# VH-VL binders against q8is19r433to663, part 29

Target 1, 231 residues: q8is19r433to663
Amino acid sequence: GSNIIAQQITIIDNEMLMAIPPSQFLHKSFSKESKSPQFHDMVSKFNEWARWTSSEILSKEKLVERVVTLSFFIDLAKSCVELGNYNAANAIVGGLNHSSISRLKLTWERLSTKVTQDYDRLLSLFDLSMNYKNYRDEIKSTKAKIIPYLGLFPKDLIAIEEGNDNFTNNNLINTEKFRLLYQTIKKIQSYQQPLFTFKTSEPIKQYLKNISNGLSEEKDFHSISHKLEPR
Short names: E, the ipSAE of ESMFold2; O, the ipSAE of OpenDDE; V2, 0.75 times the mean of E and O plus 0.25 times the DockQ between their complexes.

## First folded at step 12 (VH-VL; framework fv_cixutumumab)

Design k33 (at its last look DockQ between E and O 0.82; V2 from the best seeds 0.00; counts 0 for: pae E 2.6 > 2)
Fold by OpenDDE, look of step 12:
Structure k33 (fold): chain C 231 residues (1-231), chain A 118 residues (1-118), chain B 108 residues (1-108)
Amino acid sequence: as target 1 above (231 residues)
Amino acid sequence: EVQLVQSGAEVKKPGSSVKVSCKASGYTFSTYAISWVRQAPGQGLEWMGGINPLFGTANYAQKFQGRVTITADKSTSTAYMELSSLRSEDTAVYYCARDYRYFYMDVWGKGTTVTVSS
Amino acid sequence: SSELTQDPAVSVALGQTVRITCQGDSLRSYYATWYQQKPGQAPILVIYGENNRPSGIPDRFSGSSSGNTASLTITGAQAEDEADYYCNSRDSKGNHVVFGGGTKLTVL
């Protein structure tokens, strides 16, 4: 089931999150891979989850199987959210709303009402409007352990770095800028804690770590999609 | 302070239904699940089901499948548990609890006593 | 369906150490959660994960696991520790929540 897979995905993502030193969020280090290798590892994994989602759906030549697979990944994204793994959930949603997937009208039309509604809720949660307002609102006051969407931290940190000078007009250190940076990094660190709920399934974990093997490349997605469901 | 406030005691006839409410406060309602657990007199704890308010999806124990309905209202931060076709064996204290991902329950209501008698 | 089993009753002398054990196949995949319940009161979370205590829970409470078992240990039992203790986990499929039958702890 999707729950078991979501759990192991969450373990993988959490390990990666915990492995990112706070220093990689300073001085825009995340903008350069050589200065932030662990950060970029997690970004790569995010993209891999998305590619995995699209690739698996596109690998199903039969409509019925494709519908089942599509439903599975919607459920998987939902399960990730329920586990507090917003990073993986958003990656999966990204794979689901890829243009090569969204154009599969025959497949989407066969989804159950419940699954469709769940997908709509996922889209709403990760809506980009107002700078991910819905997502931000959802996690703003949470005290629970989560894996946040990693992609927003660079944006927020850049906004602070570029929106504030290091020195004031009187050539004093801009303490407010550094306070803001500190608060943001502190928030990140607060998420860097272990999981306390489910255990590692080594076989599943290893499978998921090597999920890129055998996946189609994004450059081929549209071609495959058109072959599956011609215009 | 995080707390769950449950509705008052109920006395019901066999065959009727009961709906218990659980109002949450002190945290973001959609961030945690709500689980329902009952305890018959002198018996152990029994999980009935739970709901994630964010999606509104409820999970039920197999024993209660088809007889229990769990819902949540985000606007009022209130969860509900409705049990139908009541029988004497359903006499118990019913608890709601804040459930972290359905792994552990860190905050409990005080319980609602439901008595089923002819 | 998956189940968790506990001894129905255990005793411990004041100041001594007692271990309450929970057994079930689901514990191979999930950490156990432990609850304390006193008469007429709602359960209280005392241990979650491998060995995590919520705020307010004394450090004499600890958790451990091995294979398909999980244990709650009270090191230096106090009179107020007399209560029912329940272990909790997900089922083997990870879909439902399951409780053990509970263990009545008597402090002598």
Scores: ipSAE 0.791, ipTM 0.901, lowest interface PAE 0.7, mean pLDDT 95
Fold by ESMFold2, look of step 12:
Structure k33 (fold): chain C 231 residues (1-231), chain A 118 residues (1-118), chain B 108 residues (1-108)
Amino acid sequence: as target 1 above (231 residues)
Amino acid sequence: EVQLVQSGAEVKKPGSSVKVSCKASGYTFSTYAISWVRQAPGQGLEWMGGINPLFGTANYAQKFQGRVTITADKSTSTAYMELSSLRSEDTAVYYCARDYRYFYMDVWGKGTTVTVSS
Amino acid sequence: SSELTQDPAVSVALGQTVRITCQGDSLRSYYATWYQQKPGQAPILVIYGENNRPSGIPDRFSGSSSGNTASLTITGAQAEDEADYYCNSRDSKGNHVVFGGGTKLTVL
């Protein structure tokens, strides 16, 4: 079921989050893989979660199976949010929102009302409007352990680094810039904690770690999608 | 300070229903589940079910499926548990608890005594 | 529930160490959580996530697990530790919360 898979995804994502040293967030190091290998491991896995979502739905030739698979991934994203894993949830939503998936009208129209409402709430949560306002409000509202959407931190850190000089007009160290960077890094580190909830299932974890093996390439998604629903 | 305040004691006849409230304060209501646990006199703890207020999804123990309804009102930060078709065996203290994603319950209400007698 | 099994009673001499056990197949996949309940009171959380103590729980309380068994250990037992102790975790399918039957701890 989707709750067991969400738990193991969360273990994988949390291991990657905990492995990122603070230096990979400094000096725009996240822009180069050689300077930020652990950060890029987590970004790469984010993209794998998204591609896995799209590829699995597109692999279902029969409409009934495709609807079941679509429903499963919506439930999976919901389960991830309920576990505090916003990173994987956003990746799965991105895969569901891929143009090759969103165009599958026959598949989408057969979802239950409950699943459709859940998807609408997920879309609203990860909406880009007003600098991710809904997402930012959500994660500010809790003291509970979460795995945040990783992609938002580079945006914030770039804004601080490019918007502030290292030295003041009097050639003194600009302590406000470094305070802002420090506070952002400390916020990231506050999420780097163990889960304390469930144990690893090695068979499921290994399956999820190797998920990219055998998936359709993204370049093929449009062609497959059109064969499944030509209109 | 995190608090769960439950509604008062109730005396009910067999065949009726009871609805117990649990008002949460001191934290953001949607960020934790609320679980309902009952305890009959001299007996152990028994999980009845819970709700995740974020999506409004209830989760029911198999024993209570069909007899219990658990809801949440985010605007008032209040969860409700309604148990129908009451029997004398339903006489118990009913607790609500703040539940970390159904893994552990870190804050408990004081309990609501429900007595079912003919 | 029968899915988590606890001995119904155990005793310990004041100042000595006692271990309360909880057994169930789901403990291979999920941590046991431990609650203390005194007469007329709501339970309180004493151990979660294997061996984590909430604030206010003395360090004489610890948890451990191996295979399908979890244990609550109280070192240097004190009179105020006399209570019922419940473990809880998930059921065998992992969908629902379950409690053990409880263990009455008597401090002599």
Scores: ipSAE 0.544, ipTM 0.820, lowest interface PAE 2.6, mean pLDDT 90
ESMFold2 (binder alone), look of step 12: mean pLDDT 93; pTM 0.953

Design k34 (at its last look DockQ between E and O 0.85; V2 from the best seeds 0.00; counts 0 for: pae E 3.0 > 2)
Fold by ESMFold2, look of step 12:
Structure k34 (fold): chain C 231 residues (1-231), chain A 118 residues (1-118), chain B 108 residues (1-108)
Amino acid sequence: as target 1 above (231 residues)
Amino acid sequence: EVQLVQSGAEVKKPGSSVKVSCKASGYTFSTYAISWVRQAPGQGLEWMGGINPIFGTANYAQKFQGRVTITADKSTSTAYMELSSLRSEDTAVYYCARDYRYFYMDVWGKGTTVTVSS
Amino acid sequence: SSELTQDPAVSVALGQTVRITCQGDSLRSFYATWYQQKPGQAPILVIYGENNRPSGIPDRFSGSSSGNTASLTITGAQAEDEADYYCNSRDSKGNHVVFGGGTKLTVL
């Protein structure tokens, strides 16, 4: 079920998170793959989780199977949040919120009220308004191990770099800028902890690591979506 | 300091219900599940169910499905376990525990003794 | 029958090493967690995530697993280690929490 899959996704995401050295966040190194290969591996997998979500739903030609698949991915994102894996949860929500999926009115109308409510809460959690306020409030409140949404760290680091000069108006070192950068890096490192909860299922893990094989490309999603539910 | 404070002992008649409270403090309530575990006299530990406050969804052991209701109030950081249709076999100490995502319980309440006698 | 099986009792001489076992199919997929319970008290967590000790648990306590079996090992057993020990994990489908039947440890 969705709990077992969420656990293996979390193992995969945590392994990638643990592998990122701090140097890949320094000097905007995350902007070049050659300077930040482990960071980009995790970004690539994030995009793969999203594409997998959309592609699986679109692969179900029968309405009943598509509804089951949509419900499964909503439950999967919920399970990821409950495990503290906000990175994969946000990726899956992104795949569910893709225009080619959100337009599938016949499919969405068949969801139970509870699943619909769960999805609405997930959308609210990852809403980008006020600089992801809901998400940031969620993760600030806990000392429990999480896997954060990776994409916010480059945004935060860029904002610190561009919003603060290296020197003050009097040509002194701007120590506040470097304190903010250091604090952000230390926060990232605080999430780089091992999991102590569940074991690897090697068959499932290998399937998930190779999930992109055979998936429809994003450019094809709209035409497939229109064929499934014409408008 | 993380604490779970449970409501006091109860003496009940068969056929009635009991509702035990568990007030959490010292951590952000929504970040952990709360599990309910009972122990009849001379018996082992038995998981009854739990709740993850984020989505408010309870998870019940099959044995108790239909008789137990587990809820949480995030505003008071309090979880509740209600067991209905009580019978003498339900005489036990009922524990709440802070549960790390249903994998391990690192903080336990002191227990609430429920005695069901006719 | 319980999905996690423990021997009901085991004895160890003071200062010696004892192993308490827990067996179940779900232990192939999930770590066992171990709790110590003394009479009239709530359980306390002693081992989680294979071999992690919470703060305050002596280093004579350790955990291990192989296949469908998990073990709690106490090296150099002391009188205060006399207690009931429960293993805990998930059921076979991974949906629910389950406990073993408990093992009474007697320190001679």
Scores: ipSAE 0.487, ipTM 0.805, lowest interface PAE 3.0, mean pLDDT 90
Fold by OpenDDE, look of step 12:
Parts: structure tokens; C-alpha cells; sequence
Structure k34 (fold): chain C 231 residues (1-231), chain A 118 residues (1-118), chain B 108 residues (1-108)
């Protein structure tokens, strides 16, 4: 089921998160792959989760199978959220709301009410409005181990870096800027903890690590989608 | 401080229903699940089910499926467990617990004694 | 359904080491969690994951696992350690929580 897959996804994501040195978040290092290879590895995996989601759904020629697959990934995203893996959950949601997937009206219309409601909740959680307010509110002040959505850290750090000068008008070090940076990085580090709950399933983990094999390319998604459900 | 405060003891007749409440405080309610565990006199711990307040998804043990309903109110940070068609065997202490992803329960309520007698 | 099995009772002399074992197929995929319960009290989490102790739990408590088994070890048992100990985990499919039958530990 989706729970087992979500668990192994979470193991993979957490390993990648833990592998990111804090230095890669300093001085906008994350903006350059050569300066932040581990960060970019995790970003690549995020995109891979999204592509995997879309590709799998689009690979189902039969409507019934496509509905089942769509339902599975909605459940998978939900399971990831429930495990505290917001990064993977958001990636999957990204794959689900891709234009090539969202246009599949026949497929979406056949979803159960429950699954549809779950998807709506996912969309609400990862709503972009007000700079991901719902997501931020959800994880605010949580002491629980989570895997946060990685994409927001660069945004937040850039805002601090560019919104504040390194020096004050009196040529003094802007201690407030560095305090803010420190606090943000400290928060990131607080998430870089091991998982203490479920064990690795090596076969599933390896499968998921190599998930890109056989996936359709994004450039082909719309073409495939139109073939599945013509306008 | 993280606390779970449960409702008071209940005395019920066979065939009736009981609803126990569990009010959580000291943490973000939606970031943990709430599990319900009961213990009959002189018996072991028995998991009944749980709920994740984020989506309101409830999971039930097979033994209680169809007879137990677990709900959560995020606005009041309160979880509920309702058990219907009560029988004498349902006499037990009912605990709510903060459940981290259904893997471990690190905070427990004090328990609610439910007595089912004719 | 999958189950976890424990010995119903074990004894240990004061200051000695005791191991309480939990067995079940689900333990191949999931870590065991251990709870201590004293009469008239709610259970207390003592070990989670492979060998993690919550704050306030003495370091004489440790956890280990092997195959389809998990063990709680008390190194240097104290009188206050006399209690019922329960292991729990998920079922084989990882969908539900299951408890062992509990082990009554007597400190002699």
C-alpha cells in the first residue's frame, strides 16, 4: 500500500536532508550546484518524485487503471504528510496538479468522494498564497521530526540576505542580519535528525532510488495526456 | 507542558454508547496523532484506533471496526472516542495518547474508567 | 492478524541485568516500542526505535533488535523497575498498532 511506499520515500528524503551541510545554506551557496551538490541532489529527487507521479498516471491507458493510479498517488501524498514528509508530499502534489494530469477530466471525475476531499486538503495545505501560509502555519513551532519542504529555505534565506546589508550605516557589522540567518539555519539543522520509527526495506528503497528509469519525460506529458483523453 | 486531559468516569448499560474526550495542550494538535488504548481489569493494553487531526483520518483495529468512532476537533484540540453497543467485556480503563505517526506514544492521558453493567 | 509475543513474567535480582524480549513478524519491518506500567498508572514510554530513550528515562534502559525480535534490557535493575512492560509495533502490513501481552517484571 501507499503507507509502505511513503515510509521508504521518507527514509530516502531524510537521508538526503541529513547529507546537506549547513554551509550550503550560507552565502546563497544553494544557488550554484557546484557549491551545494547535496542540496541540489535533494532538489533533483523532489523533481523526480513529481515526474514519477505524472508519468505513472499517464502510463495507464485504461481509464480504470488510471483512476486507481491517481487515487494511489493522492493517498501516497497524504501518507507522506502523515509521516511528516512535507517535501515528498508537495512533490507528489506537484505531479498531480501538473497541467497534463489536471486536464484528465474523465479520470478525476471517477475518483471517490473521499479521495477527492483528501486531494483538496492537500492542495489547501500546499497552497502558494501568502507565501505558503497554510504550510507554514502547520509546521510552525512543531517539535516533531519532519522533513520540511526544501524549496522554501532558499526563498527565506535570500530574503534575509538581500533584505539586509552586511554593514550598518556606521560601518558596523549588521548583527541582526546574521542572527536571522543563524536562526534559519539552526531551524534547518533541527530537522536534520534520523528517523526512529520504521526500518529500511532495501528492495523498495532501491526501487525508489532508481525510479527515474522508464519514466516519461515531461516534454511528452501533454502529448500523452491528449492521447489518453482527447479534447 | 504537554498534557492530555480525559473526561470523567462513565457507568453505562449494556447496548448503550459511551463517548470519551481527550483534550490536548502544550503542542500543535495537528502534528501528532491521537491513539486510543484500553485496558480491561487485570489485562494487557489493547489498541483500539487512532486519528491524525491533519486530515481527520481515523484508523481502527479490526476488532472494533464498525463499533468505534474516533474524531478530532482541531479548534478545541480535542479527540473523541465513541464506542457503541457496549457489553460487559468493554469494562476497562480507556487511555488516549499522543502518538508519533502511530509508532510510539510518548504522552498518555490518565485514563477514563468505563463500567458496563446491567 | 499479526501479533507480538512476550513472556508473561520474568524476575531479576536487584542490581542485576534482565532482558525482556518481544517477538513478531512485524518487527522485521518496524521498530519496537516499550512501555512501563505500574499499578494504577498510565503506561510510560521507556524505549522507542532501536535504542532511543525519552527524557527522564534512566540510561539503564536500553533497546535492541534482531530478526523478528526486539528486546528491552535493564542493566542494574532497581526496585522501582518492578512493573509491567509492554512492547508494541505495527502489524505486518504497517496499518495498525499492536501490543504484546506484557511482561511482569519482579525485582528480587
Amino acid sequence: as target 1 above (231 residues)
Amino acid sequence: EVQLVQSGAEVKKPGSSVKVSCKASGYTFSTYAISWVRQAPGQGLEWMGGINPIFGTANYAQKFQGRVTITADKSTSTAYMELSSLRSEDTAVYYCARDYRYFYMDVWGKGTTVTVSS
Amino acid sequence: SSELTQDPAVSVALGQTVRITCQGDSLRSFYATWYQQKPGQAPILVIYGENNRPSGIPDRFSGSSSGNTASLTITGAQAEDEADYYCNSRDSKGNHVVFGGGTKLTVL
Scores: ipSAE 0.706, ipTM 0.875, lowest interface PAE 1.0, mean pLDDT 94
ESMFold2 (binder alone), look of step 12: mean pLDDT 92; pTM 0.948

Design k35 (at its last look DockQ between E and O 0.88; V2 from the best seeds 0.00; counts 0 for: pae E 3.9 > 2)
Fold by ESMFold2, look of step 12:
Parts: sequence; C-alpha cells; structure tokens
Structure k35 (fold): chain C 231 residues (1-231), chain A 118 residues (1-118), chain B 108 residues (1-108)
Amino acid sequence: as target 1 above (231 residues)
Amino acid sequence: EVQLVQSGAEVKKPGSSVKVSCKASGYTFSTYAISWVRQAPGQGLEWMGGINPIFGKANYAQKFQGRVTITADKSTSTAYMELSSLRSEDTAVYYCARDYRYFYMDVWGKGTTVTVSS
Amino acid sequence: SSELTQDPAVSVALGQTVRITCQGDSLRSYYATWYQQKPGQAPILVIYGENNRPSGIPDRFSGSSSGNTASLTITGAQAEDEADYYCNSRDSSGNHVVFGGGTKLTVL
C-alpha cells in the first residue's frame, strides 16, 4: 500500500539528507556537482520521484487503470506529508502537475471527491506564491523532525550571498551577512536527524532505489499523453 | 511547555454517548497526531484511535470502528473523542496523547475518568 | 492476528539489572516504544526509536531489539523504578497502534 511505500521513500530521502556535509551549502558549492555530490544525489532522486509519478500514470493505456494510478500517487503524496517528508511529497506533486499529466481531463474527472480535495490541499501546500508562503508557514517554528523541500535552501542561500556585501562601508566584516548564512545552515542541520519510527524493508527499498530503470523519458511524455487522450 | 488538558470526569448510563475533549498548547498543533488510549480499572493500555490534524483524517482501532468518532478543530487546537453505545465495559480512564505520526506518544493528558453504570 | 506479548510480571533486586521483553511480528518492521506508568498516573515515555531517551529519563534505562523481540533494560534498578511498563508499536498490518499487555516490575 501507499503507506508502506511512503515509509521507504522517507528512509531513502532521510539517508540522503543526513549524508550532506554542511560544506556543500557553503560558497555556492551546490551549483557544481563535483563540489556537492551528496546534495546532487538528493536533487537527482527528487527528480526521479517526480518522473516516476508521471511515467507510471502515462504507462496505463486503460482509463480505469490510469485513474487508479493517479489516485494512488495522490494518496502517496498525502502519506509523505503525514510522515513529514515534504521533499518527496513536493516531488510527487510536481509529477502530478506536469503538463502531460494535468491535461488528462478524462482521467482527472473520474477521481472521487475526497481524492480531488486531497490533491487541492497538496497543490495549495506547495504553491509557489509569495515565495512558497503556505509551505513556509506549515513548517515554521516546528520542532518536529521533518524532511524539508531541499530546493528552497539554495534559493535562500544565494539570496543572502548576493544581497549582502562581505564588508561594510567602513571596510569592516559584515557580521550580519555571516549571521544569516549561519542561521540557514543551522536550520538545515536541525533537520539532519535519524528517523525513530520504522525499519527498512530491503526488497521495497531496493526497488525504490532503482525506480528510474525502465521509466519513460520526459521527452516522450507529451507524445504518450496525446495518444492516451487526444485532446 | 507542551500541555494537553482534558475535560472532566463523566458518569454515563449504558447506551448513551460520551465526548471527551483534549486541548493542546505549547506546540504547533498540526505537526503531531493526537491519539486516544483507554485503560479499564486494573487493565492495560488500549489504543482507540487518533487523528492527523493536517488532513483531518481519523485512524480507528478495528475494535472501535463504528462506535468511536475522533475529530480535531485546528482553530482551537482541540481534539475530541466520542464513544457511543456505552457499556459497563467502557468504564475506564481515557487519555489523549501527542503522538509523533502514530509512532510514539511523548506527551500525555492526565486522563478523563468515564464511569458507565446503571 | 499478532499482538505484542509481554511477561505479566518481573522482579529485580535493588541495584541489579533487569530486562523486560516485548515480542511481536511487527517489531521486524517497526521500533518498539516503552512507557512507564505508576499507579493513578498517566504513562510517561521512557524509550523510543530503539534506544533514545526523552529529557529527564535516567541513563540507566536503555532499549534494544533483535528480530521480533524488543527489550527494555534497567541497570542499577532503584525503588522508584517500580511501575508497570508497556511496549507499543504498529500492528501486523502497519496501520494501527497496539500496546503490549504490560509488565509489572517489582523492585525487591
């Protein structure tokens, strides 16, 4: 079921999160894979979760099967949020919101009211308006262990680096800039904690680690989508 | 300081219903589930169910499915448990607990004694 | 149909080490959590996530697991450790929370 899959996704994401040394967030190191391999491993897996979502839905030629698969991924994203894995949840929502998926009107109209409402809540949570305000409000001030959406940290760190000089007008070190950088890094480190919840299922974990094998490439999504629902 | 404050003791007749409240404070209510656990006199702990406030989804132990209703009000940070068709066997202390996603309960209410007698 | 099984009672001499066990098939997939309960009081969390102690729990409390069995170990047992101890985890379906039947610890 979707709960068991969400648990193993969360183990995988947390292992990658915990493996990222703080240095990979310094000096814009995350902009170069050679300087930030663990950071980029997690970004790559985020993209795999998204691509997996889209590819599985597009692989279902029969409408009934496609509706079941769409419903499964909405429930999977919901389960990830319930486990505190906002990173994987956002990836799955990104796959559901891909233009090749969102256009499948015959499939979307067949969802139950409950599943549709769940999806609307997920879209609202990860809405980009006002610099991800809804997401940031959701995780603000929490002390509970979560796996945050990784992609916001580079954006925040770049903004601090480029919005502040290293030296003041009096040629003194700009301590406010470095305080802001330190606060952001410390926040990231606060999320780098072990899970205390569920154990690895090696067969499921290995399946999920190799999930990109056999998936349709994104370049083919548009063509497949139009064959499934020609308009 | 994290705190769960439960409503007061209740005396009920068989066949009636009881609704117990649990007001949470000192943390962001939506970041944890609230679980309900009961304990009959001289007996062990028994999980009844819980609720995840983010989606408002209740999760019920099979034994209580159809008799228990668990809800949450995010605006007041309050969870509720209602048990219907009460029997003498439902005489127990009913606890609410802050539950990390149904994996462990780190803060408990003081309990609400419900006595069912004719 | 698998629930968590605990021995109903165990005794330990003051200052000695005691182990309280919890068995169930779901413990292969989920960590056990341990609670202490004294008469007339709510339970308190003593061990979660295998071997983690919340703030205020003495380091004489520890947890471990192997296969379908989890254990709570108290080294140097003290009089105040006399209580009921419950394990909890998920049931075999993974969807519901279950408790063991509890173990009464007597400190002699």
Scores: ipSAE 0.372, ipTM 0.773, lowest interface PAE 3.9, mean pLDDT 90
Fold by OpenDDE, look of step 12:
Structure k35 (fold): chain C 231 residues (1-231), chain A 118 residues (1-118), chain B 108 residues (1-108)
Amino acid sequence: as target 1 above (231 residues)
Amino acid sequence: EVQLVQSGAEVKKPGSSVKVSCKASGYTFSTYAISWVRQAPGQGLEWMGGINPIFGKANYAQKFQGRVTITADKSTSTAYMELSSLRSEDTAVYYCARDYRYFYMDVWGKGTTVTVSS
Amino acid sequence: SSELTQDPAVSVALGQTVRITCQGDSLRSYYATWYQQKPGQAPILVIYGENNRPSGIPDRFSGSSSGNTASLTITGAQAEDEADYYCNSRDSSGNHVVFGGGTKLTVL
């Protein structure tokens, strides 16, 4: 089921998160791959989860199978959220709301009411409005182990870096700027903890690590989608 | 401080229903699940089910499927467990617990005694 | 559904070491959680994630796992450790939570 897959996805994501040195979040190092290889590895995996989601759905020529697959990935995203893996959940949601997937009206119309409602909740959670307000509210002040959405860290850090000068008007060090940076990085580090819940399933983990094999390229998504469900 | 406050003791007739409440405080309600666990006199712990307030999804033990309903109100940070078609064997202390992803329960309520007698 | 099994009762001399074992197929996939319960009280989490202790739990409590088994070890048992101990995990499907039958620990 989706829970088992979500667990192993979470193990993979957490290992990648833990492998990111804090230094890669300093001085906008994340903006350059050569300065932040582990960060970019995790970003690549995020994109891979999204591509995997879309590709798998588009690989189903039969409507019934496509509906089942669509339902599975909605459930998978939900399971990831339930495990506190917001990064993978958002990646999957990204794959689901890709234009090549969202246009599949026949497929979406056949979803059960419950699954549709779950998807709506996922969209709400990862709504971009107010700078991901719903997501931020959800994880705010949580002491529980989570895997946060990685994409917001660069945004927040850049805002601090560019919104504040290194020195004050009196040529003193801007301690407030560095306090803000420190607090943000400290928060990131607080998420870099091991999992204490489920164990590794090596076969599933390896399958998921190599999931890019056989996936369709994003450039072909729309063509495939139109073939499946012509306008 | 994280706290779970449960409703008071209940005395019920066979065939009736009971609804126990669990009010959570001291943490963000939606970030943890709430599990319900009961314990009959002199018996072990028995998981009944749980709910994740994020999606409102409830999971039930097979034994109680169709007879138990677990709900959560995010506005009041309160979880509910309703057990129907009560029988004498349902006499037990019912606990709610804060459940981290359904893997471990780190905070427990004090329990609610439910007595089913004719 | 899968179940977890425990010995119903064990004893340990004061200051000695005791191991309480839990067995079940689900433990191949999930870590065991251990709870302590004293008469008239709610259970208390003592070990989770194989060998993690919550704040306030003495370091004499430790956890381990092997294959389809998990164990709670008390190194240097104290009188206050006399209680019922329950192991807990998800079932094999991963969809449900299951408890062991509990082990009554007597400190002699």
Scores: ipSAE 0.730, ipTM 0.882, lowest interface PAE 0.7, mean pLDDT 95
ESMFold2 (binder alone), look of step 12: mean pLDDT 93; pTM 0.951

